VHH binders against o29008. Designs and how they scored, part 41

Target 1, 271 residues: o29008
Amino acid sequence: MDREEIKVAVLRMEGTNCEDETVKAFRSLGVEAEAVHIKQFYSDMIRFEEQRSVFDYQCLVFPGGFSAGDYIRAGAIFSARVKSVLRKDIEEFIKMGYPILGICNGFQVLVELGALPGFDEDKPLAEKPEMALAMNDSSRFECRPTLLKKESEKCIFVKNLKKDVVMFPVAHAEGKVVFPSGKEDEYLERLTSNDQIVFRYVDEKGDYAGYPWNPNGSFYNIAGICNATHTVFGLMPHPERAFFGYQVGRREGYGDGYCIFRSVVDYLEKL
Key: E = the ipSAE of ESMFold2; O = the ipSAE of OpenDDE; V2 = 0.75 times the mean of E and O plus 0.25 times the DockQ between their complexes.

## First folded at step 21 (VHH; framework vhh_3k1k_2)

Design t7 (at its last look DockQ between E and O 0.01; V2 from the best seeds 0.00; counts 0 for: pae E 16.2 > 2, placed apart)
Fold by OpenDDE, look of step 21:
Structure t7 (fold): chain B 271 residues (1-271), chain A 121 residues (1-121)
Amino acid sequence: as target 1 above (271 residues)
Amino acid sequence: QVQLVESGGALVQPGGSLRLSCAASGFTFDYYTMSWYRQAPGKEREWVAGISGSGGRTYYEDSVKGRFTISRDDARNTVYLQMNSLKPEDTAVYYCAKRKWTPSGTYTDYWGQGTQVTVSS
């Protein structure tokens, strides 16, 4: 489709505070993007001109910032509300091949929705969460730049990413990827067999390492994964904070986050 | 194409030690759990040990705990089985295995040709 026809919704609710950077990123690519409150999808008290449908858009984003220090609870509340009113729409949205991005808190939301790891293509949202983003091993809020190695060749969000290692900042207290007890190896093999691991934390040499290079203690250094169809992507680091050059100490150009957003737009243009 | 090649099998006396190797190719080795199986004459193939791709979590059959050690060298795409305090009942063909999972939760196992281990006086 024409780039000018592409519309992106950055979903928000009470307490969300990082949607503006994501909107700005998409707009800079020449597509339409707006922050949309979840109430605009279901509330009868919303004026007609403010009402929205999931199908008004070709991409949904769950952004990174809900409330400082309350990410899990905020993610759980957000996911519960979304699930209660938009479950069928989101499932259809995913089945249609439209991309969904979850950043930090948004990754938490996607997990709580059952969208990730999303092994079942016929049931994009599991009835119950099948993984978790737990408290960091450090038991504190981690805020720092991280280095991520690209692992997936199939995920649509990294199709334009040519660099092997990228820098995205993290800002979270609950970013530790955890799989069900006793099923860690199964999940790892399922993810890797279908190329669903998208990013892993690495050190300055590009090697897999522990803290602080793995800031949260995630299993297998996983920083981000996608679903089985490779169109739903969640990650803990913030590509939207590394989109513009000035965000990463450059005077001109773009940061490593640029390729994440550009990949989405290019995918939609060909869809 | 997935390829697994076992080596190191031999005839040893009871109480002896042996180290098996499995060279793997055709897949991203460090992503996957690798396992050892064995099949004794007239018996079904049984799981012996496994090592995860996440950094070396290991699993063992009860009969080999404390005697066998599974390890891996990801740089060489090789998995090992160190067998100590060998017993006659450990006599079997030992196989290296990789499990291929599907998104639906089913799997197919890939096997090597096996290597013969015989423990006898």
Scores: ipSAE 0.031, ipTM 0.443, lowest interface PAE 2.9, mean pLDDT 91
Fold by ESMFold2, look of step 21:
Structure t7 (fold): chain B 271 residues (1-271), chain A 121 residues (1-121)
Amino acid sequence: as target 1 above (271 residues)
Amino acid sequence: QVQLVESGGALVQPGGSLRLSCAASGFTFDYYTMSWYRQAPGKEREWVAGISGSGGRTYYEDSVKGRFTISRDDARNTVYLQMNSLKPEDTAVYYCAKRKWTPSGTYTDYWGQGTQVTVSS
């Protein structure tokens, strides 16, 4: 697909706050991107000129970044709204092979839709959620840098990543990856067998470690996973807050988050 | 190559009905929003109705609400516009369009040749 034909929708609702940085990241790579309120996809009370179809885009992003004071309620409303009005469209979007990215609360949205862990490529949305992002073990809002080891070779979002360990910041109160009680080892086997674990939290030596390196207590240090087709990706850290060098204390250039967004554009150009 | 071919335009009397068809080819039809536009003599082309891809939310300009119905048959790659209670003000060339949104507003990528609808006594 030509780069000029690529268009990215970064979904927003009241309470989201990271959509601007995500839009800027994609635009800096030479593709069209816009923040789209989810009501623009379904409400007949929106002026027609502002109405949108999910299928006008080749990539969807579910951003996170709710304010801490209203985080849990706003995120739950966002998840419920997406599930109620966009589920069918998203299912077809995934079947078309187009990428979907969920960041922080956006990862929760993908979990609530049944898109992640996404074991079945023929039924990309499970009927009910198969995992959760639970309260951090600390019972605190964690806002810190994290170090992440790349674990997947097949995930399209990290295909061209050259570094083994990257740094993205986290900002969440509910980031603990949990699987159904008693099924943790089964789920680990299924995810590992199909290369669906994308990032795991590590310490500065690159070793898997507990708190504070695993800031939320996620099972197996999982920071991010993708679905069975490797095209739907959710993670708790914020690559959009590590895209430009100035966001991570560098005078110029890019941060480690650049590769996530570049990889999407590269993937779409090959379609 | 994208092709849109309208048909069904005719001369009708006020209060009459017509059904317009648009046969589409050259793209994956069922995933794209489709619209009808019209252009009366001396007027700018105006949007009339739209239908989203894959099972289709429908949208209408105020002056045609309740009288016109847009629909699509994705298996046949066809968009329809059922026009009832036609008025002389509905006289125009009607165009089918494959829609592409821009950040600054509404526009289309492709148009058909159009089909003439004339409403007169």
Scores: ipSAE 0.000, ipTM 0.177, lowest interface PAE 16.2, mean pLDDT 84
ESMFold2 (binder alone), look of step 21: mean pLDDT 84; pTM 0.844

Design t8 (at its last look DockQ between E and O 0.04; V2 from the best seeds 0.00; counts 0 for: pae O 10.6 > 2, placed apart)
Fold by ESMFold2, look of step 21:
Structure t8 (fold): chain B 271 residues (1-271), chain A 121 residues (1-121)
Amino acid sequence: as target 1 above (271 residues)
Amino acid sequence: QVQLVESGGALVQPGGSLRLSCAASGFTFDYYTMRWYRQAPGKEREWVAGISGSGGRTSYEDSVKGRFTISRDDARNTVYLQMNSLKPEDTAVYYCAKRKWTPYGTYTDYWGQGTQVTVSS
């Protein structure tokens, strides 16, 4: 499809505002993007011109929160609303091959929805969550740059990425990737075998390392994963806060996050 | 309990072929990458080939590319190594392996007793 035909919904619920680095990132690439409150998909109390269908869009983004302290609570609340009103539509959206991105507490939403780790292409939303994002090992809010090694060739969100290691900032208190007890070995095999581990935290030499390089203690240094079709992607770091050069201390140009958003646009243009 | 039982090793002339089998039990076979290793006398065990749990990715050590083919039959919990154009330097005990991952980015491997492949005339 033509780029100007692409529409991106950046989902929110009450308690967020309209300014959004994700919307700005997509708009700068020449696609239509807007913040869409979840009620706009189902409530007749919303003015008619503000009502929306999930299928009006070709990409959905569950954004990062606006408050560091709200991540896990907001993610759980957001997921419950999505499950109760939109589950079937989201499932069909995934089956159509349209991308979904979850950033920070948006990753938490995708986990709670059952979309990640997303092992089953035929049932893209698990009926119960299959992983969690737990409290950081430090028991602190972590707000810092992180270095991320690209681990996936198939994830559509990293196809434009030319660098082996990128820098995105983190800002969270609950970012620790955790799998069910006793399932860690199995999950690593399944994720690795289907190219579903997208980013892992590394040090400046590109080596896997503990704190502070792995800022939350995530299992296997996992910073982001995608589902079995490689079109649903969740990560704890914020690529939208590293999209423009000025966000990362440059006068002009782009940061490493540009390629994440560019990759979505490239994918949709081929669809 | 993880068990791996290799079979099919034999004495073969140079240029000959063998098919090795590894019967696996004690884990959900379909989910795991299976790997073949070999160990010649006096040498370290070396990786030979691997096949992903989906069967969609295979990989080979450079000296066996084009000669060896790894495959799997998930219904029988069995991984195979078809070895063609065998050379004397392929002489070794061959092991199949199942990886056990740790949360710290390391792993250990399970192996069976191995099966002897000898290439000589």
Scores: ipSAE 0.006, ipTM 0.396, lowest interface PAE 10.4, mean pLDDT 85
Fold by OpenDDE, look of step 21:
Structure t8 (fold): chain B 271 residues (1-271), chain A 121 residues (1-121)
Amino acid sequence: as target 1 above (271 residues)
Amino acid sequence: QVQLVESGGALVQPGGSLRLSCAASGFTFDYYTMRWYRQAPGKEREWVAGISGSGGRTSYEDSVKGRFTISRDDARNTVYLQMNSLKPEDTAVYYCAKRKWTPYGTYTDYWGQGTQVTVSS
């Protein structure tokens, strides 16, 4: 479809206020994007012109920027509300091949929704969460730049990413990727065989390392994963805060986050 | 346009083995679950097996579990059905399918022409 026809929804609810960077990123690419409150999808108390449908859009984003210290709870609440009113729509949205991005708290939401790791495309949202983003091993809020190695060749969000290692900042207290106890090896095998690991934390040499290069203590240094169809992507670091050059200390141009957003737009143009 | 072409069907004896192939084109193959169906004479078409995108998850009809194996080669845009310990009741036309979902929770399937599998002594 034409770029001018593409519309992106950045989902928000009470307490979310950091979706502007994501909206701005998409708009800068020439596509339409707006922040949409979840109530606009289901509330009959909203004016007709403010009502929205999931299918009005070609991409959904669960953004970061939820209230500090309440990420898990906020994610859980957000997920519960989404499940209650939009589960079927989101499932069909995914089945149609439309992309969904979850950033930081948005990654938490996708996990709680059962969208990730999302091993089964016929059931895009599992009945129960199949993984978790737990408290950082440091037991504190981590806010720093991180280096991520690109791992996936199939994830649509990294198709235009040519760099092997990128820099995205993290800002979270609960970003530790954990799998069900005793199933870590199984999950790792499934993710790797399906090319669903998208980013892993690395040090300055590009090697896999522990803290502080792995800021949260994630299993296998996982920073982001996608579902089986590679159209739903969640990551803890913030590509939207590394989109413009000025966000990463450059006078002009773009940061490493640019390729994430450009990739999804290019995907949609070909869809 | 979506195109599916099944092959590999044959006459085999009970206890024998057969490998079916389905060549796919017209869509991003590795994104989609591929499915095998079969239709015996006088019976409705029934689901046999499925394999998710990237091949990470498989599922089977109960009657074929332990005997049939579905697999895929994304580089060749092909899905396979390895059939072992074949029984006369496995006799059917076997079809490969790709599903197209609608926003309303319904779907339509793309089908190939099918390939005949006959198990007889």
Scores: ipSAE 0.000, ipTM 0.257, lowest interface PAE 10.6, mean pLDDT 90
ESMFold2 (binder alone), look of step 21: mean pLDDT 86; pTM 0.869

## First folded at step 22 (VHH; framework vhh_3k1k_2)

Design u1 (at its last look DockQ between E and O 0.40; V2 from the best seeds 0.00; counts 0 for: pae O 7.0 > 2)
Fold by OpenDDE, look of step 22:
Structure u1 (fold): chain B 271 residues (1-271), chain A 121 residues (1-121)
Amino acid sequence: as target 1 above (271 residues)
Amino acid sequence: QVQLVESGGALVQPGGSLRLSCAASGFTFSYYTMRWYRQAPGKEREWVAGISGSGDRTSYEDSVKGRFTISRDDARNTVYLQMNSLKPEDTAVYYCAKRKWTPSGTYTDYWGQGTQVTVSS
């Protein structure tokens, strides 16, 4: 696909206004991107010119930070609405190989949709959530830079990421990755066997460590995972806030988040 | 308790074929990747092949690609290694393995007793 043909939708709902950074990131890469309200996909009250289809786009993003501190509730509500009106379209979208990114609250949305961990390629959205993002062990809103070790070689979102450890900021109260009780080992085995763990929290030495390096207490220090086809990716840290150099204290250039978005574009160009 | 029992090892001539079996118990078999290893005399144990829990993904070391096939039967909790075009260098004790990951990023493997494969004229 030609880069000029690529269009990205950053999905939003009522009360959300934090999608601008993600839109800006994609546009800076030379692809079209826009914030799209969920109502534009299904509401008859929307003018024809403002109506959208999932298939107008080659990438969907569920952004983070739009829950105003109530991430779980917002994610659940958002996912319920999406599931009610766009389930089949999103399933087809995933089957077509088009990428979906979920950041922070967006990761929560993907989990609630049943898209992650997404073990079944033939059923991209599970009937019920198969994992959860629970309240942080600290019971606090965590806001700090985090160090993430790249774990996956197959996830399309990190294909051109050469750096072993990256820095993305976190901002959440409910970011703890948890698997069904008693099935942690099995889930871990399934994820690792299919290279679905994308990022894990590490300390300044690159070692797996607990709090505060693991800010939420996630199982196996998991910060992000992808589905079985490696085209749906959810992570709690914010790569869009580490895209430009100035966002991470650099005068010029790009931050570590750049590679996430560039990888999407590169993938789509080859699709 | 995890148990792995390998079988099927034998003496065969070069160019011959052999099918190894590994019967597994003590865990939910279908959820786990299964692996075959082998250890020749005086050499370190080396990975040979792997198959995902779903069975839809397989991998092989370069020296056995095109000759060996790993498969699984979840109903029987068994993983197999079909070995064709056997060579003398394939002579080794073959082991079945289940991996257990730790939160720290390390792992330990469960092993069976192994089965002897000897390729000789």
Scores: ipSAE 0.021, ipTM 0.305, lowest interface PAE 7.0, mean pLDDT 91
Fold by ESMFold2, look of step 22:
Parts: structure tokens; C-alpha cells; sequence
Structure u1 (fold): chain B 271 residues (1-271), chain A 121 residues (1-121)
């Protein structure tokens, strides 16, 4: 499709705070993007001109940004509201081949919705969550740069990445990827064999390492995964905070996060 | 328990072809990447080819690209290695393998008994 026809919804709710960076990232690439409060998709108590349909958009983003102090309450409420009012729309959206990005808290939403790990392309939303993002091993809120090795060639969100290791910041207390006990072998094989592991935490030499390089203790150093169709992507690090050069200590130009958003636009232009 | 049984190895002339088979049981075959390895006398076991659980991704060691083809038949729980344009350097015992990941994300492999491929020189 033409770039002028691309519209991106960055979902928000009370307590989200990263939607502006995400909207700015997409707008700088020449696509229409806006923050959309979740109520705008279902409430008749919103003015008609503020009402929206999920299907008005070609990409949905679940942003990060709940404060650590509000994490349990706000994140749980957001996930429950998404499940309650948007689950069927999201299922259809995925079946249409449109991308969905979940950043930090947004990754947690995708997990709770059953969209990730997303093994079954014919049933893109599992009936129950199949993984979790647990408390960091440090028991601390981790706020630091991370180095991420690209592991997927099929994930549409990384098609434009030209280097194997990128740097995105993390800011979370519950980012530890865990799979159901006793299912780790099966899940890791399924994810690896279908190219669904997108980023893994590494040290400055590019080697898989523990804390502080794996800041939360995630299984297999997983920082981000995508679903079976490679169009639904969740990650704990924040590419929207590494998009513009000024966010990463440069006077001009772009950070490594640019390629994530560029890749979405490139994918949609080919649809 | 996991069982892997390779077959199809034989003595062949250079330039010949062979088709190896590996019958698998004891796990959900379609979930797993299956891999072929080979071990020549006095050498370490080396990776040859792999095929994803879905069958849509294949990979090959550089020296066999274009000559070997890996495939799978999920209805028969069998992985194959079609070996064409065989060279004396391909002489080895060929093994199929299924990976076993630990909860920590490390792994070991389950191996079959192997099947001998000998290319005369």
C-alpha cells in the first residue's frame, strides 16, 4: 500500500507515558500515527469525531510506560480491558496480516491476550496465556542500556536492521521471560525452529551473558519474540527511546530503534 | 523415550547418490528442528544440515550446499537427507539429532546409532 494510506494507532490508557515517543517515531517516517485511548474503540460516550475502529489502522502499538509504582494495578487493568473489549478485533487484525507491536508493558499485554508466543497461525490468540513476564531476578527496577543480538530473519520488525547487535534501554521491574515449568524444551524448540526469537540480551563482546547484560534473568536471554506469522512482536527494551539520535547522545541522525519502525513501514508498503 | 534410527548408508562411487532416513519416536516430531551430523574417522562430529519443525526453513553446511537436500515427512515421523554428487570427503557415519533444551537454556542432543556412508576413492 501507499505510505500516505498507512495509519498507526498507539493505544493509551491512564498511566501510559511512552505513546508520544512512538507516535513521533512513526510520524517522522511519513505515516499517519496517533495516540488512541482504548475507550475510543468501544464507548458511545465519546464524541462521534473521536470514535475509532481498530480497522481504521494498519498497525497497532501497545506502548510501554506505566510507572513502576503503578505497574501491578495499571498493567493488570490495561490487559483486562484489552481482553474484554478488543480481543476479537485484535484476532481479526492479526489474521489480516497487519503488524502489532508491544513494548515493555505492551509485551505483557500481548502475552496476557494469548498473542505471544503465538505458535498457531490459524488460531492467533491462545485461550490462556502461554508464557509470563515475571519479577526481575535482581528484585529491582532495572533502568539501563541493553545490547540485543538480532536472532530472527523473518520477523517483519527487524527486516531493516543492518547490524547484528543493537542498543535499546530497558526500564522495568517485571521483564523476566518464563515459560510453563516442564515445557521449556518444547517451547524453545518451537520458537527457534520457526524463527520467533527476535532479540536476545548480550554483553559488549556479543556473548550471551547473565546479569547485568541479561537485566531481568529472562530464559535463554530472550528480550523479544514474535508470533508464528512474524507480524506480532513483543519486546521488553524500548526502541522508541532509541529512535532519534538525541535520545542516545547524538546531535543528529538516528539511534538503533529507527530500524524497528522503518521495518514496519516497509512491510506495510509491500502489502 | 526419544529414539532415532538412521538408515540408508552404503558404499558408493564418487559422483553417486544416497538417500538417508531417520525414523523418530518419543516426542512430538513436528515441533522440533531435526539435524544431520556426520563424523569421519578421527574427526569430531560436525553439523551437516537442519530442517525446522514446520519444514519451511532448511540450512546446510557450506561444503554440502547444492549437493545435499534435507526434507521431512511428518506423517511418518521421518527426516531424510538426499545426498548427490558424493565425494570421498563425504565418507562418515551420519547421525540424525534431536535437541533437548534444559530449563536454563543450555542443551544436549539425542543421537541415533548412525549409518555409515562410504564414498570410494
Amino acid sequence: as target 1 above (271 residues)
Amino acid sequence: QVQLVESGGALVQPGGSLRLSCAASGFTFSYYTMRWYRQAPGKEREWVAGISGSGDRTSYEDSVKGRFTISRDDARNTVYLQMNSLKPEDTAVYYCAKRKWTPSGTYTDYWGQGTQVTVSS
Scores: ipSAE 0.113, ipTM 0.580, lowest interface PAE 5.8, mean pLDDT 88
ESMFold2 (binder alone), look of step 22: mean pLDDT 81; pTM 0.808

Design u2 (at its last look DockQ between E and O 0.72; V2 from the best seeds 0.00; counts 0 for: pae O 8.9 > 2)
Fold by ESMFold2, look of step 22:
Structure u2 (fold): chain B 271 residues (1-271), chain A 121 residues (1-121)
Amino acid sequence: as target 1 above (271 residues)
Amino acid sequence: QVQLVESGGALVQPGGSLRLSCAASGFTFSYYTMRWYRQAPGKEREWVAGISGSEGRTSYEDSVKGRFTISRDDARNTVYLQMNSLKPEDTAVYYCAKRKWTPSGTYTDYWGQGTQVTVSS
């Protein structure tokens, strides 16, 4: 499609705080993007000109970042509201091949919705969650740069990446990727064989390493995964906080996060 | 318990054909990429071919491309290796393998007992 036809919704409710960076990232690429409160999709008390359909957009973003002190509760509330009022629309959106991005808490939303790990193309939303994001092994809120090795060739969100290893910051207390007990072997096989592992935490030499390089203790150093169609992507690090060069200490230009958002636009222009 | 049983190995003249079978049990066969390896006397085990568990996507080591065909029958939990145009350098014990991922995310393989393929005149 033409770039001027592309619209991105960055979903908002009380407690989210990273939607502005995400909107700005997409707008700087020349596409329409806006923060959309989830009520705008379903409430009849919203003014007509503010009413929205999920299908007005070609990309949905579940942003991350919640105020300290209510991180887990706010994320659970957001997930529950998305599940209760948007589940059918999200399912159809995925089937239409449109990208969905979940960052930090947004990754939690996609997990809770059953969209990730998303093994089944024909049933993109599992009836119940098939994985979890657990408390960090350190029992600490981890706020640090992370180095991420690109592991997927098929994920649409990484097609524009020029580097093998990128840097995005993390800021979370619950980021540990875990799979159901006794199913780790099966899950890793299924994810790996269908190219669904997108980023893994590495050290400065590009080697898979433990804490602090794997800041949360995620199984297989997984930092981000996508679904079976490679169009629904969740990650714990924040590419929107590494998009502009000034966010990463550069006078001009872009950080490594640019390519994530550029890849979405490139994908949609071909779609 | 994972069990892999290879069969079909034999003595064959150069240019001949063989079909190897590997019967599998103890895991959800259709979820797993199945692989054939071979080990010649005094050599390290080498990968030969693989077939994915979801779409049946196949891959081959360069020296066997066009001569060997891997296939699977998920209803019978069996993977096959059709070997055509056999050469003396194909002489080896052939093993099928199922990957075992560890809790750390590394892997090892489950192996069968192997089946001997000997190509000589």
Scores: ipSAE 0.245, ipTM 0.669, lowest interface PAE 4.8, mean pLDDT 88
Fold by OpenDDE, look of step 22:
Structure u2 (fold): chain B 271 residues (1-271), chain A 121 residues (1-121)
Amino acid sequence: as target 1 above (271 residues)
Amino acid sequence: QVQLVESGGALVQPGGSLRLSCAASGFTFSYYTMRWYRQAPGKEREWVAGISGSEGRTSYEDSVKGRFTISRDDARNTVYLQMNSLKPEDTAVYYCAKRKWTPSGTYTDYWGQGTQVTVSS
């Protein structure tokens, strides 16, 4: 696909207002991107010119930071609405190989949708959530830079990432990756067997460490995972806030988040 | 309860071949990576090979690459180690293992009783 033909939808709903950075990131890469309200996909009250279809796009993004401190509730509500009106479309979208990105709250949405861990390729959205993003072990809102080690070679979102450790900021109260009780070993083995762990929290030496390097207390220091087809990716840290150099204290150039978005574009160009 | 039972160990001449088997029970076999280890007399136990669950991706210790092949039969809950071009230095007790992870990212391994492989002229 030609880059000029690529269009990305950054999904939003009532009360969301943090999609601009993601839109800007994609546009800077020479692809079209827009913030799209979920109502534009199903509401009859929307003017024809403003109506959208999931299939108008080649990438969907569930952005982060769209909740004023109530991330779990916002994610649950968002996911419920999406599931009620767009379930089949999203499933088909995933089956077509089109990428979906979930950042922070968006990761929560993907989990609630049953898209992650997404072990079943034939059923991209599970009937019920199969994992959770729980309250941080600190029981507080965590806001700080984090160091993430790249773990996956198959996830399309990190194909262009050559750096072993990247810095993305976190901003959340409920970012703890939790698997069903008694299933932790099974889930870990399944994830690792299919190369679905994408990022893990590390310290400044690149070693796996606990708090504060693991800010939320996630199982196995998991910061992000992808589904079985490696085209749906959720992470708690914010790559869109580390896209441009100026966002990470650099005068020019790009931050570590650049590679996430560039990888999407490159993937779509080859699709 | 996780149970691993190794078999197939024998005395063979250098250059010979041997196939080890590990029968597993007590867990959903197909989901898990299985590993082979070996321990020679007076030496520490060392990793030999691994095979993942879903895609069956394999990995080997450098000293056995090209000579050993790890495989699995999920229908039989069995992992195998085909050993070709055996050398005296391959003499050891061979163990299969299933890893148990903790939430903190540490792990322990389940082990079988092991099977003795002796390579000698």
Scores: ipSAE 0.012, ipTM 0.273, lowest interface PAE 8.9, mean pLDDT 91
ESMFold2 (binder alone), look of step 22: mean pLDDT 81; pTM 0.812

